# VH-VL binders against NAD kinase (nadK): the designs that were tried, part 91

Target 1, 268 residues: NAD kinase (nadK), of Syntrophomonas wolfei subsp. wolfei (q0aze0)
Amino acid sequence: MKIILVNNRFKENTEKKAQEIAGQLSALNVEVIIDNGLDEPYAGTVDFIMVLGGDGTMLRAARRYGQRAIPVLGVNMGTVGFLSNIEINELAEYLPLILREEYSLEARMMLEVAVFQQQSLLTRVFCLNELLLRSNSPRMLSFALEISGQKLEPYRGDGLIVSTTTGSTAYSLSAGGPIADPQLDAFIVTPVASHIINKRPLVVSPEREISLHLLEEREAIIGIDGQIKMDFGAENRVLIKRAPHPLLMVNLKAKPFFTSIDRSLQRQ
Short names: E, the ipSAE of ESMFold2; O, the ipSAE of OpenDDE; V2, 0.75 times the mean of E and O plus 0.25 times the DockQ between their complexes.

## First folded at step 8 (VH-VL)

Design L1 (from E34 with light chain S33I; framework fv_ixekizumab; at its last look DockQ between E and O 0.70; V2 from the best seeds 0.00; counts 0 for: pae E 6.2 > 2)
Fold by ESMFold2, look of step 8:
Structure L1 (fold): chain C 268 residues (1-268), chain A 122 residues (1-122), chain B 112 residues (1-112)
Amino acid sequence: as target 1 above (268 residues)
Amino acid sequence: QVQLVQSGAEVKKPGSSVKVSCKASGGTFSSYAIHWVRQAPGQGLEWMGVIIPILGTADYNQRFKGRVTITADESTSTAYMELSSLRSEDTAVYYCARGHTFKTSSGYFDYWGQGTLVTVSS
Amino acid sequence: DIVMTQTPLSLSVTPGQPASISCRSSQSLLHSIGFNYLHWYLQKPGQSPQLLIYLGSNRASGVPDRFSGSGSGTDFTLKISRVEAEDVGVYYCMQALQTPLTFGQGTKLEIK
């Protein structure tokens, strides 16, 4: 059996803990690859991914491995988030179940984001929470949104968020979007500081394709999961659709989403 | 409270096809493997194949030479097994069973459907 | 394909006496992480199969403790410490190490 341990090398305790867990797994004849973010994603076949850390570390794991149909377990290292399933002090209790593959999976929709310059594809990236288009200057943006070829009235403001339901509790929420049940598949399109008062958040079928481009020359950026940014200008267009594969999140311990919303958000 | 309920008995002519349904209730459908096993009258159990609904992947026993197609509909929590080019020796009770894991192998079958008798006769 | 061979194919057992069923695999069923992918089922007359033992030795929920599984690799045993009337039926072992999943021929247990 081969497992990837994903951690955050900038947190002293997480790197030490990852080495301890790797040693325990190796003693059980489990091959372990540690991904602390420094190297390219491991390219070989693996059976399981264990994420040691908070929601940010899970987002990186999802971008790197989410399209490979590998079970991903979030292990919280002390700060409550939305994407962990068990706490680090519970890992020993659940490890036998992990090794016996006695767990269920929950699918979480991901975005496929393709950025173009003129006619040419520049990059394709996957994300779990959201794509953010925002101004990178004091001036507002004027931009076009198309949904499955249907052109909406132009947007004007600081930007736009296209999120998954999982991302509904992230930046989309701060920009006025709804909290969505993460078991639903949908796009949530949330304007950021719109100068047009009737531009409301939209909930859109996951079968739609969403495209964005600027209507005038401005400095903008595309943000991915709050962790990656790319310059975006009048020569660029972005196409967003449901990723081919969902993130497969491991469920070992029941986490009631609706009763925990206030507690999880108040850690902000 | 996990339950697997299969469609009713069928009588078929040689050369035709049969499609048996297996509806899951009382538990998560898409994250578990759904296997199909048949049992000819007075004989043992024979594994036919499996589908993993959350992954959309299926695997088949090569003995059936491509005659078996297994599908799933997540919206109705239902798996289907279709056996084509029916022969008299395909007369059997067909069971669906839930694997305890999402993998095509490694699993034990913790819940079984009630079985569907398919009789192939001219 | 992994061939599973059960012995005996039929048992007639006096109530209260022990019973033992052997299952042999043509290849080792021991996974590199230390688990044997060998499972046991009971099919009572007129019913669907029911899980008895999983991963060689673990009792399924609700299975009486008079049932036990043992063995590793290629040789596995199901034991009933004292047979009762409700134990009648056909017992099957199954390997789940690789597809196609395969069953033993079955062992019919009768009381008499």
Scores: ipSAE 0.094, ipTM 0.661, lowest interface PAE 6.2, mean pLDDT 88
Fold by OpenDDE, look of step 8:
Structure L1 (fold): chain C 268 residues (1-268), chain A 122 residues (1-122), chain B 112 residues (1-112)
Amino acid sequence: as target 1 above (268 residues)
Amino acid sequence: QVQLVQSGAEVKKPGSSVKVSCKASGGTFSSYAIHWVRQAPGQGLEWMGVIIPILGTADYNQRFKGRVTITADESTSTAYMELSSLRSEDTAVYYCARGHTFKTSSGYFDYWGQGTLVTVSS
Amino acid sequence: DIVMTQTPLSLSVTPGQPASISCRSSQSLLHSIGFNYLHWYLQKPGQSPQLLIYLGSNRASGVPDRFSGSGSGTDFTLKISRVEAEDVGVYYCMQALQTPLTFGQGTKLEIK
């Protein structure tokens, strides 16, 4: 068995823990690769991915490895989030199940985001939470939204979020988007500070395609999961689709999603 | 609470095909493997193959030489086993079983269907 | 393929007496952390097989404590401390180390 441990190099506690866990796994004849985000994703075949940290680390892991159909376990290390399944102090208890591969999986839809310059593909990325289009200045953007060839009225505002249901509890929520059941596959299109005060979020079928482009010469940016930033101008187009593969999240411990949401809302 | 309910008995001619269904309820269908096992009259158990619904991947016992096709429909929580080029020796009770893992191996079968009798006769 | 060999193939037991069934694999079923890819099933007359013991020594849910599994590597044993009438059926061991999954021949347990 080969396992990737994903941690955050900027958090020393996660690095230390990764080394400890790697030692334990090695003693059990498990091959371990540690990914702290400094290097390129490991290209070899692996059987399991363990994410040590919080939601941010999980998002990075998803972008790096999600397309490879590998079970991904979130192990929380003292942070509040929605993407971890067990706590670090529970790992010893569940380690036998992991090694026996006796766990359930949950498929989480990811986004495929393609950014074009005219007709040329600039980049393609997969992400678990959302794509954000926003102004890079104090001025509002004017941009076009098209869904499966259907052109909507132009949007005017600070930006737009296209989120998965997993991402519904992230930035989309802060922008006024609906909370979605993670077991549901859908796009959530949430406007950010729209000029139209009653502009409502859209829930869109994952079978559809979403395209965005600016209607004026303005400086904008594309954000991916709040971690990747790209310049976006009038010559650019973004195409959003359902990723061909979902993220396979490991469920070792039952977590009541809606109870967690209620708790989270009370803390805000 | 988990149940696997299979389709009814079949009588088939040699050379024809049979497709048996297995509907799962009471659990998370896509999170586990569905195995197919058959038992000829008065004989032991023979593993035929497995499907991992969430991955859409299947593995087969090579002894069947490509005659077996296993599929799954996640929307209906149903797995299917099709056996082609039927022979008299294919007469057996066919079982679906849930593997307590998403892998093709390592798991144990914690729930079984009631079985489907397939009779091949001229 | 891994060959599973059960002994005996048939067993007649007086109620209240113990029973023992052996299962041998042609390859080691032992994992590095100490569990074995060996499972036991019971098929009662006219019924589907049911899980009895998993991973060598763990009783499935609802299985009485008179049943126990032991062994490691290539040699495994299923024991019934006190055989009851409801224990009648055919017992199968199965390896799940690798595909194709393979079963023992089965051991038919009858009551004297």
Scores: ipSAE 0.274, ipTM 0.718, lowest interface PAE 1.8, mean pLDDT 92
ESMFold2 (binder alone), look of step 8: mean pLDDT 92; pTM 0.950

Design L2 (from E34 with light chain S33R; framework fv_ixekizumab; at its last look DockQ between E and O 0.02; V2 from the best seeds 0.00; counts 0 for: pae O 12.7 > 2, placed apart)
Fold by OpenDDE, look of step 8:
Structure L2 (fold): chain C 268 residues (1-268), chain A 122 residues (1-122), chain B 112 residues (1-112)
Amino acid sequence: as target 1 above (268 residues)
Amino acid sequence: QVQLVQSGAEVKKPGSSVKVSCKASGGTFSSYAIHWVRQAPGQGLEWMGVIIPILGTADYNQRFKGRVTITADESTSTAYMELSSLRSEDTAVYYCARGHTFKTSSGYFDYWGQGTLVTVSS
Amino acid sequence: DIVMTQTPLSLSVTPGQPASISCRSSQSLLHSRGFNYLHWYLQKPGQSPQLLIYLGSNRASGVPDRFSGSGSGTDFTLKISRVEAEDVGVYYCMQALQTPLTFGQGTKLEIK
């Protein structure tokens, strides 16, 4: 068995724990690769990904490895979040199940985000939570939203979020989006400080395609999962689709999503 | 928190057998190895053997020449160590300890029982 | 069997002063992945042994940072930067590379 441990190099405790766990796994004849985000993603084949940390670390892991259809386990290191399944102190308890591959998987839809410069593809990224288009100035943006070829009325506001259901409890929520069942596949399109006060979020079928572009020569930015930032201008377009592969999240311990919502929101 | 509670002190005659129990609580019993270590009075530590409850496999220090039998009951989270053909030299405090691996080796003992004194005397 | 040799066998230290214990193995305890299967235990008077350092250099939970483990291969060292009264006891190194697991002779630490 070969496992990638994903941690955060900026969190010393997670790195130390990764080394510790690597030693333990090695003692069990498990091959271990540690990914703290400093280097390029490991290109070799692996059987399992263990994410040590919080939701941010999971998002990074998803972007780096999610397209490879590898089981991903979130191990919480004491943070508040929605993407961890077990706590670090529970790892020993569930390790036998991991090694024997006695766990269930939950498929989480990811976004495929393609950014173009005119007709040329600049970048393509898979992400678990959301794409954000926002103004790079105190001024509102004017931008066009198109869904499966249907052109909506122009949006005016600070920006727009296109989120997965997984991402519904992230920035989309803060912007007034609905909380979505993570077992549901859908896009959530949430306006950010729209000029139209009652502009409502949209729940869109994962079978549709979403396109965004600016209607004026303004400076904007694209944000991915709150971790990747890129400039976005009038000559750019973004195309959002359902990723061809979902993130396979390991479910070792049942977590009551809906009963934990209120609790989680109170802590944020 | 994890605790290992061992059975009480024993006084045995030479040639007899003793069976010491070690009950684990506060954790998942089957997810760890249980090792047995003894310490003669004023002496160092000696590893006796180990059991992996989830696998049902045990390994022994060959120095005991087959006199040691280690078993585990997952339903009660209890490990047992039986030592037969007791000798005066077997007088020692016997410890169970939780091993943090699923192998007979490579592990460290993060929790220990309180120890069981076994006295072998005529 | 792997033979573990500790030095010294006894150590008397003035409180606040550092202490160092050496442990040598008859063969390398270094795994191919870079980890050493060497652990340190402390047995305080009248108590069960307790884990102090695991895998050469990792402090167990609750262990003060004044304790540190170092070394690789066949030579290992346990250091106490500032010895306190509560550090009195017998220190054992243990190899867990292969069975049978074997301990050092123990190092008795006393306060002057």
Scores: ipSAE 0.000, ipTM 0.486, lowest interface PAE 12.7, mean pLDDT 91
Fold by ESMFold2, look of step 8:
Formats: sequence, C-alpha cells, structure tokens
Structure L2 (fold): chain C 268 residues (1-268), chain A 122 residues (1-122), chain B 112 residues (1-112)
Amino acid sequence: as target 1 above (268 residues)
Amino acid sequence: QVQLVQSGAEVKKPGSSVKVSCKASGGTFSSYAIHWVRQAPGQGLEWMGVIIPILGTADYNQRFKGRVTITADESTSTAYMELSSLRSEDTAVYYCARGHTFKTSSGYFDYWGQGTLVTVSS
Amino acid sequence: DIVMTQTPLSLSVTPGQPASISCRSSQSLLHSRGFNYLHWYLQKPGQSPQLLIYLGSNRASGVPDRFSGSGSGTDFTLKISRVEAEDVGVYYCMQALQTPLTFGQGTKLEIK
C-alpha cells in the first residue's frame, strides 16, 4: 500500500507529526510520500491520501489530487473545520480500517476553472470551495455573467463568488450566500457588495457552464479557494464547469453536518 | 442493517430483454461497488459485472458478449442489470451483491439481495 | 480468466467431526499490497449466499469461530472444526484479484 501524507510546511507540529506517522506506517509495510507543499504533486499511483491539518490543507490536497479518484482523509490537528473526519488522537484506532479499506466515501463536487487571455488558455485549475472574482482597486467592477450561453444583466460591485456546496460555508456565506448541504451538487453564485439591488445569490445546476468577463478595463483578481491568486483584466475571461471527478472524502467516523454547523463555523 | 431488495420474478420469451433492479437501504449506496451474480438452476455462481456508482463506471464479464448493461441511479439508491437477447440458457436466479469497496476487484460481497428468478421460455 | 477449482465437490460429514474444503487458483491471488484476494461464501438451502471468510483468513461478522480459512498464493483451505446441522449448504470460494471475478464450482456439504 502507498499513501501520501499532506501537511502544512509552515506549522512545525504538523511536520513532526507527519514524520512520526510515516514511521508508524512504514513499520506496517506502507510506502509513504510526504507532501508538505514544497514539491510538485506526486505523480505516481497512490492508494490513499491523509491530510494532516485544517481545512486549508485539505483545500490544497483537493487541488493537487482531487481529480485522481483517490480516497482523501482529513485528520484534524487542532481547530475543527468542515473538512476533517477524525482527530489525530484517533488515528491509531482507525488505522486498521484504513489498511483493510473498510470505510465509506462521500463525493464532493469540485470546480474546473479555465482562465483565458483573449483566445488562449492561460491556466486550468481545480478547486473545492470557490472561485472569487474581485476588484483589485478602490473602484468597483462591471462584469458579465453567462450561464450556458444565457447572458444575465450586467453586474456592478466588488465581485462575484462561484462556489460548490462544500464552499457554501466559506467566502460565499460571508457574502450572503446560503448554507448548502454538501451532499448536493450545485453551483452557488453569490454577488459581493453588489450595487445592483436585485442581484440575489443563484443556485445553479452543476450541468451548466459559467462564464465571467469584465465589461470595462479594471484591475481584478481571480481567487481560488482563498489560496491562489491570479490577475484578471478586460482581456481575460474565465470558464467554470463541474470538474470531471469529485473529491472522494473518506468517512470513518459519523460527522453530522447540521448538528455541528455552529461549532464548525466558529473557527472559519 | 444494510439491505438489498430486488425486483420480482419475471417470465420472458427468447430474444427479449430483462431489467432487474436492486435497491439499497440502511447504508451508503454510492461508495460501494454493486455486483451482479447469477445462478442457473442446480448450478454454481457466475459473476456478470459490476458498477461503481460514485465513479459512474461499470465493468462486465465478456462471456456475455455485450448483452449485459449495468447502471445506477444515486437519487433512488438503485442499481439495474439489463440482459438482452435472452436465451433459454439465461434462466437463472440473478443476485445483486455489495462489494466492501469502491473498486471493481479486491472486494468481498458482504450483503446480497434476495435474488430474482428470470425464466426464459419458448 | 483465473480458474478456481474446489475439492471435494461433495462432502458428507458426521456431526461433530471436522471438515476441510480446498480451493486452488490458476494463478497467485497474492496482491502486491500483501493481501490474498480470496473469499469464501456459504449458500444455505433456499437462501442467498453469505460471506464466511474474506481475504483468505478473516471471519465475517457473526461467523462462528469453528470456521477458519488459511492458505496463500494458489492454495487455500476452509476448515470447519466441528460440523453442525446448520452448516449444510454449498460452499464457494471466489477470487477478487482481477475481473472477471470467478467462483469455484461449489462444495455441497451434507450431514450424515
């Protein structure tokens, strides 16, 4: 069996713990690849991914590995978020189940984001929570939203969020979007500080294609999962689709979304 | 607590098709492989194929020469097996079974449906 | 395809006595991850099959400890230390190393 341990290189506790866990797994004849974010994603075949840390570390793992149909387990190292399943102190208890592949999976929709400069593809990236389009200056944006070829009335304001249901509790929530059941597949389109009063959040079929472009020259930013930032201008457009594969989240321990929602939100 | 409930017995003429359903309850449907196994009267078990609902992929025993199609509907937690161009040799009890994993192989079948008798008669 | 061969095909056992069923595969079932992908099922009269042993030697939930599985690679054995009346039925081994998944022919166990 080969696994990837994903940790946050900027947190000393996670680095030491990753080495300890790698040692324990190696003693069980498990080959371990550590991904602390410094190197390119491991390209070889892997049976399992273990994420040591909070939601931010899971977001990076999802972007790196989410399209490869590999089970991903979130292991909480301190602050409980929305994407961890077990606590680090429980790992020894669950390790036999992991080795025997005795766990269930929950699919979480991801976004495929393609950014163009004029007609040329600049970048394609996958994200678990959201794409944010926002102004990078004191001036507001004027931009167009197109859904499966249907052009909506222009937007004016600070920006727009296109999120998954998993991302509904992240930036989309603070911008006025709904909390969505992560078992649903949908886009949630949430305006950011819209100056057009009737621009409400939209819930959109995952079968749709979403396109965004600026209607006038402005400095803007595309943000991905709050962790990747790209300049975006009048020469750019972005196309958003459901990613070909969902993130396959491991479920070892029941974690009721709705009964724990207030507790989980306190740490975002 | 996991249960697989199959559709009822069917009598079919040669050359027709049959579609057997397998509804899962009491557990997560999409993260486990659903296999189909048949048993002719007085005979052993024969694996027909598998679907992995969370991935939307299926694999088949090529002995059936493309006559079998396996699908799943996550919204109803139901898998389906369709066998076309029926012959009298296809008279059998058809079982669905849950594999313990999301893979087409490596799994053991921890839960089985009650079986569906399909009789192909001239 | 991996061929699974069971011996004997029929077994008549005095209650309280041991029984042993052999299963041989045409190629090794030992996966590179270190597991033997060989499983055993019992089909009692008039019932669906039920899992007895998985991965060569692990008892399924609710299976009495008189059942045990052993072997590796190409040769596997199911043992019943003391046969009871409820053990009547047909025993199948199955390989799950690769598709198509294949079963042995079955071993019918009867009480004398």
Scores: ipSAE 0.126, ipTM 0.667, lowest interface PAE 6.1, mean pLDDT 89
ESMFold2 (binder alone), look of step 8: mean pLDDT 92; pTM 0.950

Design L3 (from L1 with heavy chain T57R; framework fv_ixekizumab; at its last look DockQ between E and O 0.71; V2 from the best seeds 0.00; counts 0 for: pae E 5.6 > 2)
Fold by ESMFold2, look of step 8:
Structure L3 (fold): chain C 268 residues (1-268), chain A 122 residues (1-122), chain B 112 residues (1-112)
Amino acid sequence: as target 1 above (268 residues)
Amino acid sequence: QVQLVQSGAEVKKPGSSVKVSCKASGGTFSSYAIHWVRQAPGQGLEWMGVIIPILGRADYNQRFKGRVTITADESTSTAYMELSSLRSEDTAVYYCARGHTFKTSSGYFDYWGQGTLVTVSS
Amino acid sequence: DIVMTQTPLSLSVTPGQPASISCRSSQSLLHSIGFNYLHWYLQKPGQSPQLLIYLGSNRASGVPDRFSGSGSGTDFTLKISRVEAEDVGVYYCMQALQTPLTFGQGTKLEIK
């Protein structure tokens, strides 16, 4: 059995704990690869991914490994969020179940984001929560949104969020979008400070293709999961689709989404 | 409690096909593998293949050489096994069974359907 | 394909006496992390198979403690310490190390 341990190298306690867990697993003849974010993602075959940290560390793991159909377990190291399943002090209790493969999986839709300059692909990334298009100056943006080739009336405002249902409790929520059941597959399209009152949040079929481009030259950026930023200008277009594969989240312990909403939002 | 309920008995002619259903209740359907196993009259158990609904992935015993197709419908929590180009040797009871894991191997079958008799005559 | 061989194929036992069934695999079923991917099932007359033992030695829920599994690698044994009338049926071992999953031929247990 081969496991990737994903941690945050900038948190010394997390790094030391990852080494301790790796030692325990190695003593059980489990091969362990530590991913602290410095190196390229491990490219070889692997059976399981254990994320040691909060939602931010899970977001990085999802971007790196989410398209590879590998079970991913979130292990909370502090304040609870939306993406951890067990706490670090429970790991020893659940380790036998992990080794025996006695757990269930929950699928979480991801976005595939492709950024173009004219017709040339500049980059393709995957994300778990959202893409943000926003102004990078005091001036508002004027931009076009197309959904499966259907052109909506131009947008004017600070920007736009295209979110998964998992991302509905992140930036989309702060911008006025709904909380969505993460078991649903959908895009949630949430305007940011729109100056056009008829531009309400949209819930869109995951089968649609979403396209964005600026209608005038402005300083703009594309943000991915709040962790990656890219310059975006009038020569660019972004295409957003459902990613080919969902993130496969391990469920060892029941975590009722609806009864925990308030607590999780307080501790993001 | 998990329960697997299969479709009723079928009588088929050689050369035709049969599609057996397996409806799951009382648990999470998509995160477990659904296996198909057959048993000819008076004979032992023979594994036919598996589907993993959450992955949309199926794997087959090559003995059947493309005659078997296994599918799943998440919305109805139902798995299907279709066997084509039927022969008299395909007369058997066909079982669905739930694997305890999402993988195509390593699993044990903790829940079994009641079985579906398929008779291929003449 | 991994070949599974059961012995004996038929077994008659006086009630209250022990029974033992052997299962041999053509290659090791022991995973590097220490688990054997070998499972045992009982098919009672007129019923679907039911799980008895998983991963070589673990008793399934609701299975009486008179049933036990042992062995490792290529050689496995199912034991019944005291056979009861309800234990009649056909016992199968199955390997789950790799596809295609394969069963032993079955061992029919009868009461004398």
Scores: ipSAE 0.133, ipTM 0.668, lowest interface PAE 5.6, mean pLDDT 89
Fold by OpenDDE, look of step 8:
Structure L3 (fold): chain C 268 residues (1-268), chain A 122 residues (1-122), chain B 112 residues (1-112)
Amino acid sequence: as target 1 above (268 residues)
Amino acid sequence: QVQLVQSGAEVKKPGSSVKVSCKASGGTFSSYAIHWVRQAPGQGLEWMGVIIPILGRADYNQRFKGRVTITADESTSTAYMELSSLRSEDTAVYYCARGHTFKTSSGYFDYWGQGTLVTVSS
Amino acid sequence: DIVMTQTPLSLSVTPGQPASISCRSSQSLLHSIGFNYLHWYLQKPGQSPQLLIYLGSNRASGVPDRFSGSGSGTDFTLKISRVEAEDVGVYYCMQALQTPLTFGQGTKLEIK
């Protein structure tokens, strides 16, 4: 068996724990690769991915490995979030189940985000939470939203979020988006400080495609999961689709999503 | 609480095909594997193949030489097993069973369907 | 393919007496971490098979403690400390180390 441990190099405790766990797994004849984000994603075949840290680390892991159909377990290390399944102090208890592959999986839809310059593809990124289009100045943006060829009225505001249901409890929530059942597949389109006060979020079928472009020559920014930043101008276009493959999240421990919403929101 | 309910008995001619269904309830369908096992009259158990619905991946016993096709519909929580070019020796009770691994190996079957009798006769 | 061999093929037991079934694999079923990919099933008359023991020694849910599995590598044993009438049926061992999954011939347990 081969396992990737994903941690955050900027969190000393996660690095130390990764080394410790790697030692334990090696003693059990498990091959371990540690990914702290410093190097390129491991390109070889693996059987399991263990994410040590919080939601941010999980988002990075999803972008790096999510398209490889590998089980991904979130192990919380004292942070508040929605993407971890067990706590670090529970790992010893569940480790035998992991090694025996005695667990279930939950598919979480990811976004495929393609950024174009005219007709040329600049970059393609897969992400678990959301794409953010926002102004790079204190001025509002004017931009066009198109859904499966249907052109909506122009948007004016600070920006727009296109989120998965997983991402519904992230930035989309802060912007006034709905909380979505993570077992659903859907896009959530949430305006960010629209000049139309009552501009409502949209819940969109994952079968549709979403296109964004600016209607004026202004400088904007594309954000991915709050971790990737890209300049965005009038010559650029964003195309958002459902990713071809979902993230396979490991369920070792049942987590009551809806009963934990209030608790989680109070802590954020 | 978990149940696997299979389609009814079939009578088929040699050379024809049969498709057996297995509907799962009481759990998360996509979180498990579905295996197919058959049992000829008075004989033991023979593993035919497996489907991992969440991955859309199937694996087969090569002894069937490509005659078996296993599919799954997540929207209906139903797995299917189709056996083509039927022979008299294919007469058996066919079972679906739930497995706890997403690999073709390592798993055990904690729940079984009631079985489907397929009779092949001229 | 891994060949599974059960002994005996039939067993007649007086109620209250113990029973033992052996299962041998043609190659080791031992995982590097110490678990064995060997499972036991019981098929009662007229019923579907049901899981009895998984991973060599773990009782499935609802299985009485009079059932126990032991062994490692290539030799495994299913034991019933006190056979009851409801234990009648055919017992199968199965290896899940590699595909194709393979079963033993089955052991028919009857009551004297």
Scores: ipSAE 0.409, ipTM 0.776, lowest interface PAE 1.6, mean pLDDT 92
ESMFold2 (binder alone), look of step 8: mean pLDDT 92; pTM 0.949

